# VH-VL binders against Flagella basal body P-ring formation protein FlgA (flgA): the designs that were tried, part 12

Target 1, 205 residues: Flagella basal body P-ring formation protein FlgA (flgA), of Buchnera aphidicola subsp. Acyrthosiphon pisum (p57418)
Amino acid sequence: TVQKFNFFDLNKQLNIFLKKEYPLNEDSIKIIIHTPLKKNIYCRKPDFSILSNTHNLGLINILLTCSKQHYYLTVEVQSEGEYIVANRKIPRGTRIKESDLKILIGRLDVLPNNTYRKKKDVVNRISLREFFPLQPITSFMTRPFWLVKVNQQVTVIINGNNFKMSSKAKSLSNGAQNQNIRVKTNSGKIINGIINENGEVIVSP

## First folded at step 4 (VH-VL)

Design c22 (from c5 with heavy chain D100V G102D S103W G104S Y105G W106Y Y109L; framework fv_clesitamig)
Fold by ESMFold2-Fast, scan of step 4:
Structure c22 (fold): chain C 205 residues (1-205), chain A 120 residues (1-120), chain B 110 residues (1-110)
Amino acid sequence: as target 1 above (205 residues)
Amino acid sequence: QVTLTESGPALVKPTQTLTLTCTFSGFSLSSDYYMGWVRQAPGQGLEWMGTIYHSGDSTDYASWAKGRVTISVDRSKNQFSLKLSSVTAADTAVYYCARVYDWSGYFDLWGQGTLVTVSS
Amino acid sequence: DIQLTQSPSFLSASVGDRVTITCQSTQGISSDYYLSWYQQKPGQPPKLLIYAASTLQSGVPSRFSGSGSGTDFTLTINSLEAEDAATYYCQQLDSYPPLTFGGGTKVEIK
């Protein structure tokens, strides 16, 4: 049955708020409130905000605003889910392949910050350091594999009605697959396009 | 100090309406306080009857009390009241008024209780 | 409706004993914030002992403690004192209305 008494349940409201803020870990989130709260909190329309610079798991600081009152809460966000580890030794400077990776299930909040959760986000990136088997892979320890480098001459493909035109241009920045990039033609014109899987710049208009 | 005090008749006859008043002192009702009534038959446990929001705009009752119980609040007198219609011997009990904090739903302050006997 | 069943209904123990009272709900209580314990001495109103399943009310002796979640909750008196002779009640507000109390556990001193 539906509860009709208007109680402010802090744990319930925080669970709703935090599951919305952490969508990738929605079903695996456990919340522990560490701040001792006084029992005379009067809150009909609570507003929550995360005071952390990023939405990290583990200990976070939350501001609860209730009318004109402010409460600072220390909350522990625990989560369990899938994460990516090295399946074998990966030397520094390696372009990571799917066979280099393994999925494990465990506590996400005890892992290094920004540990990858999906293989597709790691495959084809360059390792910035050596990894050992079972070592979690974080975004800080990899970089994109540049399909296009700054000042590289690239093929620009212009897709039109019933035709496809190609030309050469010089890239103005480094770029990875699916990234928007600006290139400069020999005539000095700047064109915007998207890098495809072959390192070509696609322009639709 | 903070107190709740029940008042009303100690004896009522079957079929009559019982009216009890609870007077509070030492605190002011806030927008998030609820007030409730709980009774206890001789030798029996606690039985919730109903709660009312401090403004009187929202009231909930136990299902067994359907159509028999009315709770109201008079903030100008620091009082809230209970009316129980068509009483029978089964309504003989100690009646308590109590204060409820919104976010926890527990009773933190209780009156001393008033015994009401229903007898001819 | 959530119904609360307390066990045992009656308990007789000696000063210094550890006593445990159980409260079982007919369905899971969604948050421990909705489970409280009260002490009632003869001729007196109930007194709040524990709220949110495990938090001691101000002024309540540390020998009292609460624990549990879901459908099973426990009130423990670590070392019984003579003044602890009373009836103890659990209370829920998760499924409301109605707000319900357990049937009570009477604790007597031998």
Scores: ipSAE 0.000, ipTM 0.407, lowest interface PAE 20.8, mean pLDDT 81

Design c23 (framework fv_clesitamig)
Fold by ESMFold2-Fast, scan of step 4:
Structure c23 (fold): chain C 205 residues (1-205), chain A 121 residues (1-121), chain B 110 residues (1-110)
Amino acid sequence: as target 1 above (205 residues)
Amino acid sequence: QVTLTESGPALVKPTQTLTLTCTFSGFSLSSDYYMGWVRQAPGQGLEWMGTIYHSGDSTDYASWAKGRVTISVDRSKNQFSLKLSSVTAADTAVYYCARGDYEWGYYFDYWGQGTLVTVSS
Amino acid sequence: DIQLTQSPSFLSASVGDRVTITCQSTQGISSDYYLSWYQQKPGQPPKLLIYAASTLQSGVPSRFSGSGSGTDFTLTINSLEAEDAATYYCQQLDSYPPLTFGGGTKVEIK
């Protein structure tokens, strides 16, 4: 069947497509088509794809495929929601605390890409730059806080039924709380475990 | 109804300290805002001097301003002030105070009218 | 420090013309969020026109628009009016301190 796309139909179909492509922002998306539309497009089976490696908000390029015809559309994806900002000046190299953060509500598409939406994803990370009050915090501006450093000697705790053993091993990588890590024992064995809140490696046989 | 007004001397002699005060109204200095000083020499562009944040304890200065400029805030009077020490003819400029906002970008959304300060012997 | 270079430094155009002002950064600005544009008329303080590279400040006429990313940003006036005679400045706060302004572009009406 041949489908006729006027401006209203195109906007509606793009809205459906983009809400599916941006699941994290689906409830707050507003779409503005910037490509001039002089007349209706006739399409038997419309197919949309985003012409970029990342699904960023703001201006994006979309390819509309109708059988053997291709149309290039420039659209603006707007979104509103909660995002995380600094509640005070945070020096570079600081381990971020909950009191350093504030939640604001506003336009997500005008914010830096990868701006955090939840405090839990920011707390206990290390700032890679200075933050100023109300500055949005992005994932590129922070790094995990390493509880264990590569080549560090760590305590390995083996928890079994009715027993607990501890020994020393050397970490083979950096690791944060709740991450899996490989350690090398004095006997040369490599063991995989999970880092606890104290920087110990927990092994559950 | 946001208003910022600069006040201070119009004429200062070389080696003296210039003190300017910015009186603001229509808002309270909260975590939503920062306050800055920007100057403009005759016929020249805009030059940022420094910023003070809502806490009052945090300030940032341009590299040339470190050691010469001090910015402070008095919340009870709705004022923030600039002190520039050891002035020279190169400090002759129009001085602006401005309110900054972070919500949708990094910018100064309101500016004072500016005050011309001439440094002459 | 990020240095901003504006081009041209001077522009003369007629009412109704489309004028374009560019702002080039010495290094990549990590997000459009950190770039803004101001308008300054003779004897007046600067006025915010655009923030986050492309968002119009409330009360600014729709003939003004901004675009760009990375190292190259543009301010466009799509139909110049007599009241637009002014000096325009870009500003960044990504590499801070310092906050820096471009050198300015003076727009005169023929």
Scores: ipSAE 0.000, ipTM 0.489, lowest interface PAE 12.8, mean pLDDT 82

Design c24 (framework fv_clesitamig)
Fold by ESMFold2-Fast, scan of step 4:
Structure c24 (fold): chain C 205 residues (1-205), chain A 121 residues (1-121), chain B 110 residues (1-110)
Amino acid sequence: as target 1 above (205 residues)
Amino acid sequence: QVTLTESGPALVKPTQTLTLTCTFSGFSLSSDYYMGWVRQAPGQGLEWMGTIYHSGDSTDYASWAKGRVTISVDRSKNQFSLKLSSVTAADTAVYYCARHYDYIWGDFDYWGQGTLVTVSS
Amino acid sequence: DIQLTQSPSFLSASVGDRVTITCQSTQGISSDYYLSWYQQKPGQPPKLLIYAASTLQSGVPSRFSGSGSGTDFTLTINSLEAEDAATYYCQQLDSYPPLTFGGGTKVEIK
């Protein structure tokens, strides 16, 4: 009968739209529609738009346009996946090591924004506050470990195929391991190099 | 509990060398800390004198303090010391020792109670 | 070296007032974690209030807050209490050595 083409499951279309908008790699996504939808809503080509400028997990507002009608939907986007917590009490000012961290699996949408998802992004950063066991770690709670500070006198190592030379220069910025940095020699020459694990600036001619 | 305690003479004569010691407890030297000295003349503000890395490997001093100030660490006694040579009346001040984190720049999280040193004849 | 100038150098206010103290740097501080605020009461050592420009030290009342970046930093006491009578100092470690303190702001209760 014609009636079986007059009903449209908006839940299915909304789920497809949201999973396309939140492609969170290895995470699982669950969508809960809090605004009730009527079974008799017929829409051949629904248009969905998220009313926030940035896609966030948790409660979001979605505009559904169906022909000439506009519907405002409140949707909960639940996500489950891996996130990083402190494995022990981490004092403020600590250079974070892998043994200080633990991976938990749980609801990502109820965690603070910018909670770290991988250990590699946290290891060797400096804690800006004290962490307690099982506390989620966010990017706003850490900073890079500066091996070189602006205006610091640093050793520059020029490393070529058949030679190695070292000299002193003044750093023009802060820098962490493996970051590119500009330094100024006593003669006023500016050299670009990469910071090694000892806080030396490596230049490859 | 973290504690820092300054000790040394309360009265020093002009041209002599002032020696102060800071004894600390309640934290491990296996963590990266800088230990500093800050002084305050009567009714004046805070003036940084110098810092030492807890292992004793490096020291930094205020420009005026170079050649006059030496800061050193005795790890076996949990002490670090300040020597200030050729004192004058301008060196009359309360002297504080203070701890700060090597990896979080800009804060002294614990201070000693301070010791008043008067330079007079 | 970086010099820090505090304004005002002195203020007198009543319990319950909102108090604002400004710290100006002679050059841009490259990161907020190089600026801290201290409270010093007469006869006592300085006490750390705020580090990284805006992070409240453990045990410090929530009426204290810090803000700012670059060359302009502010310490605010939301509702002044009698126990807040003290001299307040800002401090930087961005240009090091030397580490420098502001000249201080003395807060007196009317």
Scores: ipSAE 0.000, ipTM 0.435, lowest interface PAE 15.9, mean pLDDT 80

Design c25 (framework fv_clesitamig)
Fold by ESMFold2-Fast, scan of step 4:
Structure c25 (fold): chain C 205 residues (1-205), chain A 125 residues (1-125), chain B 110 residues (1-110)
Amino acid sequence: as target 1 above (205 residues)
Amino acid sequence: QVTLTESGPALVKPTQTLTLTCTFSGFSLSSDYYMGWVRQAPGQGLEWMGTIYHSGDSTDYASWAKGRVTISVDRSKNQFSLKLSSVTAADTAVYYCARDSYEYTFTYGDYFDYWGQGTLVTVSS
Amino acid sequence: DIQLTQSPSFLSASVGDRVTITCQSTQGISSDYYLSWYQQKPGQPPKLLIYAASTLQSGVPSRFSGSGSGTDFTLTINSLEAEDAATYYCQQLDSYPPLTFGGGTKVEIK
């Protein structure tokens, strides 16, 4: 038969649903329900779904389905955790070092979109603008350090079984270390390879 | 900070109604808290009696307590109260009020986070 | 109703000992989110130790830990201290109402 729910039971089930959708990994999450739920709702089983295609921090909309009735809930997802800021003034065009970065703990949901969470994701990237001390660093403010540039002539190293040879080719794109890249040989052939630490393209036939 | 304090008579006669009040400070009722009453007979364990939503609009009671227990809230005085009718010697206990957290917080949980000091009520002639 | 049975009901141990208290529910608890542990010293109200079966409350010493899921839960004190003499209760909030507590486990220091 129909399962009876009071406000407390629905709130409990919503919290269980949200804990599954926003599991704690490294961050602390606080969820505030802004839409009041009715005290007595009768349904066989409540279903919750997030209306967005991806999980977001801040204000989100949740659909509660109880049999044939639909309720729209507004929930605020607050997140607290570590994020990366500049430790000092970083000029535009600088390859970022660990000493240029500082980890702070604070509210993630109020930070600019795509703020970096780990130093390893920022180190060795190039600043696209000037950073000031304590300024959060976002992925929009950096680019990979290109070891290879589009149209650049590069050394291609062909590592076969029991042999190694090198030749020249033209890169068809920009590329960073460990990235796959396509190059065009003087004979017109297109070959895929991986960029090594010296900006050479490694091909394993 | 957050404090809860129980008050009421220390001695009640059989068949009378026991009234206890819990006075709180350090938080706002508009924060969507639930308030509960838990009792403990001498040398016995904890027994939940009932819980009320901060607005007073929703109350839940233990099965044995239905018809005997009424919980209410007085927002203007920062108080919520318990009335237990037709008391007997079996109702002799320490009575606690407690705040129940139900939201996701930086520490997930749904638990009694703050308790009053408790008030001993003896039922005798 | 979910009922919680604790064992043992009483134990006596020495400072430095490892003690384990168990809490068994009559029905599977749908999420460990709804299982908590409390400590009560004589003449004092209960104090929250652990919530969500295994999450330590702020300010509670790291020698306390919780584990379990479904119908079987445990509270462990890895190195018992004199101040740990108390009665310990588990509590569920999955099947509500009623909210229920275990019968308690009294821990005494030798």
Scores: ipSAE 0.000, ipTM 0.420, lowest interface PAE 20.0, mean pLDDT 81

Design c26 (framework fv_clesitamig)
Fold by ESMFold2-Fast, scan of step 4:
Structure c26 (fold): chain C 205 residues (1-205), chain A 124 residues (1-124), chain B 110 residues (1-110)
Amino acid sequence: as target 1 above (205 residues)
Amino acid sequence: QVTLTESGPALVKPTQTLTLTCTFSGFSLSSDYYMGWVRQAPGQGLEWMGTIYHSGDSTDYASWAKGRVTISVDRSKNQFSLKLSSVTAADTAVYYCARSYDYVWGSYEAFDIWGQGTLVTVSS
Amino acid sequence: DIQLTQSPSFLSASVGDRVTITCQSTQGISSDYYLSWYQQKPGQPPKLLIYAASTLQSGVPSRFSGSGSGTDFTLTINSLEAEDAATYYCQQLDSYPPLTFGGGTKVEIK
């Protein structure tokens, strides 16, 4: 026999689901249910999921699956906390420094998606567009600082058990620290490795 | 203002060597720059020919271009040159030079400034 | 070598329409940073629209956007204007050399 969940039980399950998806942390969170479950609903084997893959704050669509039935409800997730804005005009292609950034406190759910929350995550990245003062900075607007450029001659370090060898090769792409990269040796051989903090390519045989 | 300008003959005969020059202005060559040559046959798409690092120390070519294409740089004249040997009617195309630019180091994997293009016709 | 296939090769649309162009690679592109989009009008050189798959080039109207990763990439014009009549090309640098371009998508206004 499969347990039947009535309106009261389903609202309780919904509240448990929302608390699990949006736990308390350093930010303030307020959840408003705009399209609540109806009193005449009943469900066997209820399952809740979030339908939005690109936005975890603001208006969120929730799917309730009940056996062979589907129900949709909309909740609004409001959050307030710290976020990063430009402290001055930042030209495109700039390696961002701490003095270029300012922390503001405000509503996070009305900001562009993927707005940075900590200065440490923005410092030393390259701006992909021009920023104006007080403009929120998003991860889509920056890229890692390239330690290796396409066609650059790089040092390849082969680290094995009880040995270490180095050679030179040409990079086939741009790459940042900890990124996998392909390089081409003078003999034409292509080798895969990971870029370290010094712009060297580490190969583990 | 950054500009790239192609120059060279509008007409070449089969079996001859085509020489094109790209003159740039509005920027100085630095470690942030690569220069490429791309051509486009009438009514066709874009075809990459080769790319050279600003210093001239590193040059890469399309597979079909190896042995026929030579790209070089003359920093003192602000010029890049393309030489294409043993031309045939299949080499009739508009030839573009293009800059790959990154403000720091690294590249956006893209050609951000292009020359106006020069039409080269191969006929007897 | 990575080959790029664009779909459709030709489309005709009206001003105000939403236009979507796809670029499919024969192998997974390891980073979206290696995918760019260009616009070419008749008699003009190509113009960079988008680099790193989704980053709009300075001066390009906000109606243009790019998305995608791996083997599937998309260029979208959310409200077509008459001046957008052009051929659009995707380009990759992940498998280098060679650097390759897609075959192009010609957009005409009806």
Scores: ipSAE 0.000, ipTM 0.402, lowest interface PAE 25.1, mean pLDDT 82

Design c5 (from c1 with heavy chain Y27F I29L; framework fv_clesitamig)
Fold by ESMFold2-Fast, scan of step 4:
Structure c5 (fold): chain C 205 residues (1-205), chain A 120 residues (1-120), chain B 110 residues (1-110)
Amino acid sequence: as target 1 above (205 residues)
Amino acid sequence: QVTLTESGPALVKPTQTLTLTCTFSGFSLSSDYYMGWVRQAPGQGLEWMGTIYHSGDSTDYASWAKGRVTISVDRSKNQFSLKLSSVTAADTAVYYCARDYGSGYWFDYWGQGTLVTVSS
Amino acid sequence: DIQLTQSPSFLSASVGDRVTITCQSTQGISSDYYLSWYQQKPGQPPKLLIYAASTLQSGVPSRFSGSGSGTDFTLTINSLEAEDAATYYCQQLDSYPPLTFGGGTKVEIK
């Protein structure tokens, strides 16, 4: 069965399709069809598929199948949400503080790839380059701050229900706060734990 | 404020023709909306009867309904009508009209339904 | 053409329970775009809950979700509320006409 299909209905159907393809709908999404298309298409069973190999924001190619007819659409998927920028000039090699960061609201589809969305993911990392005020911060521009270095002697704290015990061990890798790390005791036992703010390794039973 | 309201007789005798009307408000007929009729026998599930394009140019019916059901549009009165001929006790049901989102293929708004009893 | 079978036909559960209703089609549905779910409370008309298999209708609580593709589709109520006592129906429009509904699943609160 074939029935009339208008341009505004196409936008609504694409919105439904794309909200389903991007299941996290916390951000505002706006869709712009760039392909010149006849406003009236007779189609009862439109089917959409994304021709791009990733579900990226910005310009994407969509195949619309309507009965035996195929239409190739260039669609712009715009998204608006929160992202992290530098609040001031941050020199290279700086351990980033919360006061160094600012949250802005704007178009996510025009930002550099891997731009941070939450302050907690940036705080306590080391800048790998100089940042300028209002510059978006990406994961490629930072590295973890090492609280523990490979072969360093560290304090291991074992937390039981009503007790804690401490011992010394050698770290088998570099590690930052809240990261899992393996350490080796003098007896040769390997223990897994999480690095706390003080560079100690916390082990829960 | 989309509203759909069914109206028609509550009692119909066997062999007669049942006529129901759906009056709607709150949306424009210039878009690709369809109007469907769905019925539900007491204690039973939903059964689709047919769907009409808002202009009246296209109508689809369930296979059992072909030859018995006619759906029509009166745009001047904002009404859709259903005629079901040669009724029997098996046609006793609550009858709903529902707006089919023409480009979305689901019923987004329903009337409150009207019970029709077929009895001598 | 396409028939939809729902299971279970009836279930009784307590407030706070997670309930799952399944809809199976006799033929593969070519796009989940063509499957929807409705809720019907006693004495009321059906209400659209989910369309395109997984998209929540505006005004419907987030405890409802839909999933599935091909021949198997699922409606889930994450944490059952007393107001959810109703019969639930799946609906397809992949093979049209006819548009068909599942047989329904009646959900009662203990």
Scores: ipSAE 0.000, ipTM 0.422, lowest interface PAE 19.4, mean pLDDT 81

Design g1 (from f7 with heavy chain V103I; framework fv_maftivimab)
Fold by ESMFold2-Fast, scan of step 4:
Structure g1 (fold): chain C 205 residues (1-205), chain A 123 residues (1-123), chain B 106 residues (1-106)
Amino acid sequence: as target 1 above (205 residues)
Amino acid sequence: EVQLVESGGGLVQPGGSLRLSCAASGFTFSNYAMNWVRQAPGKGLEWVSTISDSGGSTYYADSVKGRFTISRDNSKNTLYLQMNSLRAEDTAVYYCAKSYDYIWGSYEAFDIWGQGTMVTVSS
Amino acid sequence: DIQMTQSPSSLSASVGDRVTITCRASQSISDYLNWYQQKPGKAPKLLIYGASSLQSGVPSRFSGSGSGTDFTLTISSLQPEDFATYYCQQSYSYPTFGQGTRLEIK
């Protein structure tokens, strides 16, 4: 006897599949099948695959392979969670502060792509747009605050056991606080370090 | 003279790959975000991808996300678009375009455009 | 994504006419709206940025206005070289273009 999957069983299997593909909190994901499933589908071993090479929320196309039969499903993946919005009007060119931000809980799948989920990822970035209260903030709308610019001469601090050495080098890229950066000395040596709050490059041998 | 020159377009089969290049001259390339914008034959403009001035941030249209990769080499003043898993729907003229604002990495407007390079995806 | 809709899709006019093209955003984009001109076989050319700022080298007969969701491009006295397709583009979020307005000789 071939296993007969009704709407409930297929929805359950699809939910399990998507939970594995989208490693989010189980309670935050809801699945709506827009392509009607036939009540009397016989499927011993259903196999699901996402037809796109990008795992997106919202409307997605899924291939269900049941024995030698192929079914194309349009599925809506809804997700709820925390995201970051502007707490007030933020002018363009502003270095964003904690007080400029607010956490909201809502549907993630209807938000613009790359909407920030954590305040720590937004604080100290520069706004590239004017933000309005309650507007979701995306990484597209911000840039890092550069403490170091490409080709800038920077102080390199080498912190060793029982010694500290200071040197000068030129930065090979722009860099923000706590970012890893490569610098080039006058001798041509490339050193890797982390930018501190003063725009100095810290190297730990 | 401020100029962007694209190259690398051509005829490719569905599922194939192609890498586009854009050579920049006449401005400080490392100060500006760069973009790829495409136009299918007889159709309108569609933004494809943006890369920040340092190359540290990249953004993609949903239609190409996961298949295309934008990159840049500031030492060579060159922008790239690696296109994988090409589909008939990717057939278009691909334009390299410079973002208007500099140093601050704005995506405000596209003020300088290359001549475009034709990509045809056909079997 | 923010959808941009232009009106009309095509327009016929004569040299010397005043021409108006409109663009509507599906949500408020402040003044982050740009206008481009494209002639057949050529790359687009930036005309107006930030809704109303004229790009260097663009003739003063071109002007832009609007804020929020409704925007207008005006050509005060049409010249032969102005027959082209015009596109609006929002830069408030991920860039999206209108479908274009083709300006044709009457």
Scores: ipSAE 0.198, ipTM 0.661, lowest interface PAE 5.2, mean pLDDT 85

Design g2 (from f7 with heavy chain S99D D101E E108D; framework fv_maftivimab)
Fold by ESMFold2-Fast, scan of step 4:
Structure g2 (fold): chain C 205 residues (1-205), chain A 123 residues (1-123), chain B 106 residues (1-106)
Amino acid sequence: as target 1 above (205 residues)
Amino acid sequence: EVQLVESGGGLVQPGGSLRLSCAASGFTFSNYAMNWVRQAPGKGLEWVSTISDSGGSTYYADSVKGRFTISRDNSKNTLYLQMNSLRAEDTAVYYCAKDYEYVWGSYDAFDIWGQGTMVTVSS
Amino acid sequence: DIQMTQSPSSLSASVGDRVTITCRASQSISDYLNWYQQKPGKAPKLLIYGASSLQSGVPSRFSGSGSGTDFTLTISSLQPEDFATYYCQQSYSYPTFGQGTRLEIK
């Protein structure tokens, strides 16, 4: 038999869904339900999903699927927190550095989707267009800059308890800052590490 | 600031009627389900009634069904409880309580409470 | 209706003590269990929701645990302001509260 969910059961499942999609974190988050579920609703195999190409803030449409029936709900997700803007005019094709960026605090739900939240995620990327001062920077406006290319010889740094060793190795793939990479030493051994800001591979034994 | 203020309590004879009000401020009242919870002197908490954010759905404890009516006026940010055919066992402090921020309905938690208003049913 | 039973009905403890209060549901309620604190002459205050989530502004010495039918509220190091009556409440169905646990300072 198929379990039927009444209005109260569905409200609880909607609440669980919303708390899962928008958990409590460093940002201030508030959710307002504009199109509530109707009292006389009964639902078989309820499933909630967000109707958007990307995970959005602001007005969001939620689809409730009840076997073969569909219901549309509108919620407003308000959020406030830190985000990244350009600190100066940045020409197209520029490798972005920390001094090119500024952190602002404000309403996240009125910003373009995929606006960067941390400087570390923007630094060393290439601008795909011109930026103006105070313009929010989105992931669609940048592309990776490879710090390490496949077959490139790189410096490997092994960090131990109270010691640091360095050696040379050849990279087996392309990699950007903070990415995991495999390198092959001159002795033929494969080592796994993380690329730092200088294109060096850091290994924690 | 988020605040709920109850009023309308008092002394009433068995079989009488009373209407409680709860004035809300500091939040968008029309976005939240609202509740009445009571507490008899020296006793525990008992849920009485819930009303949806639009007022389209109402729910009642078995002990008050057919006697009490919950309602709201979203244009005035006010919740009401009409109490008819009152009994001595209805003597309690009545609290107005708001559903938690992420929930449209009473089946989560009550995050904001009023100060309560005392209803005494006695001859 | 789902019946909620708390134990103990009352307890006395000293500042600095670890205090535990238990709540049992008459049927499985998953993690739909909330805890409230009520000081004499005041309205209840939400402490914990969803069995283990601490409400904003509530001191970290309060914690909740459990799932299904058995739940616990713990105060890791009792403070003078913690003397109060504590109530559990299930939100799985129509709301029902436990009978309350009165915590008194020795």
Scores: ipSAE 0.000, ipTM 0.421, lowest interface PAE 16.2, mean pLDDT 84

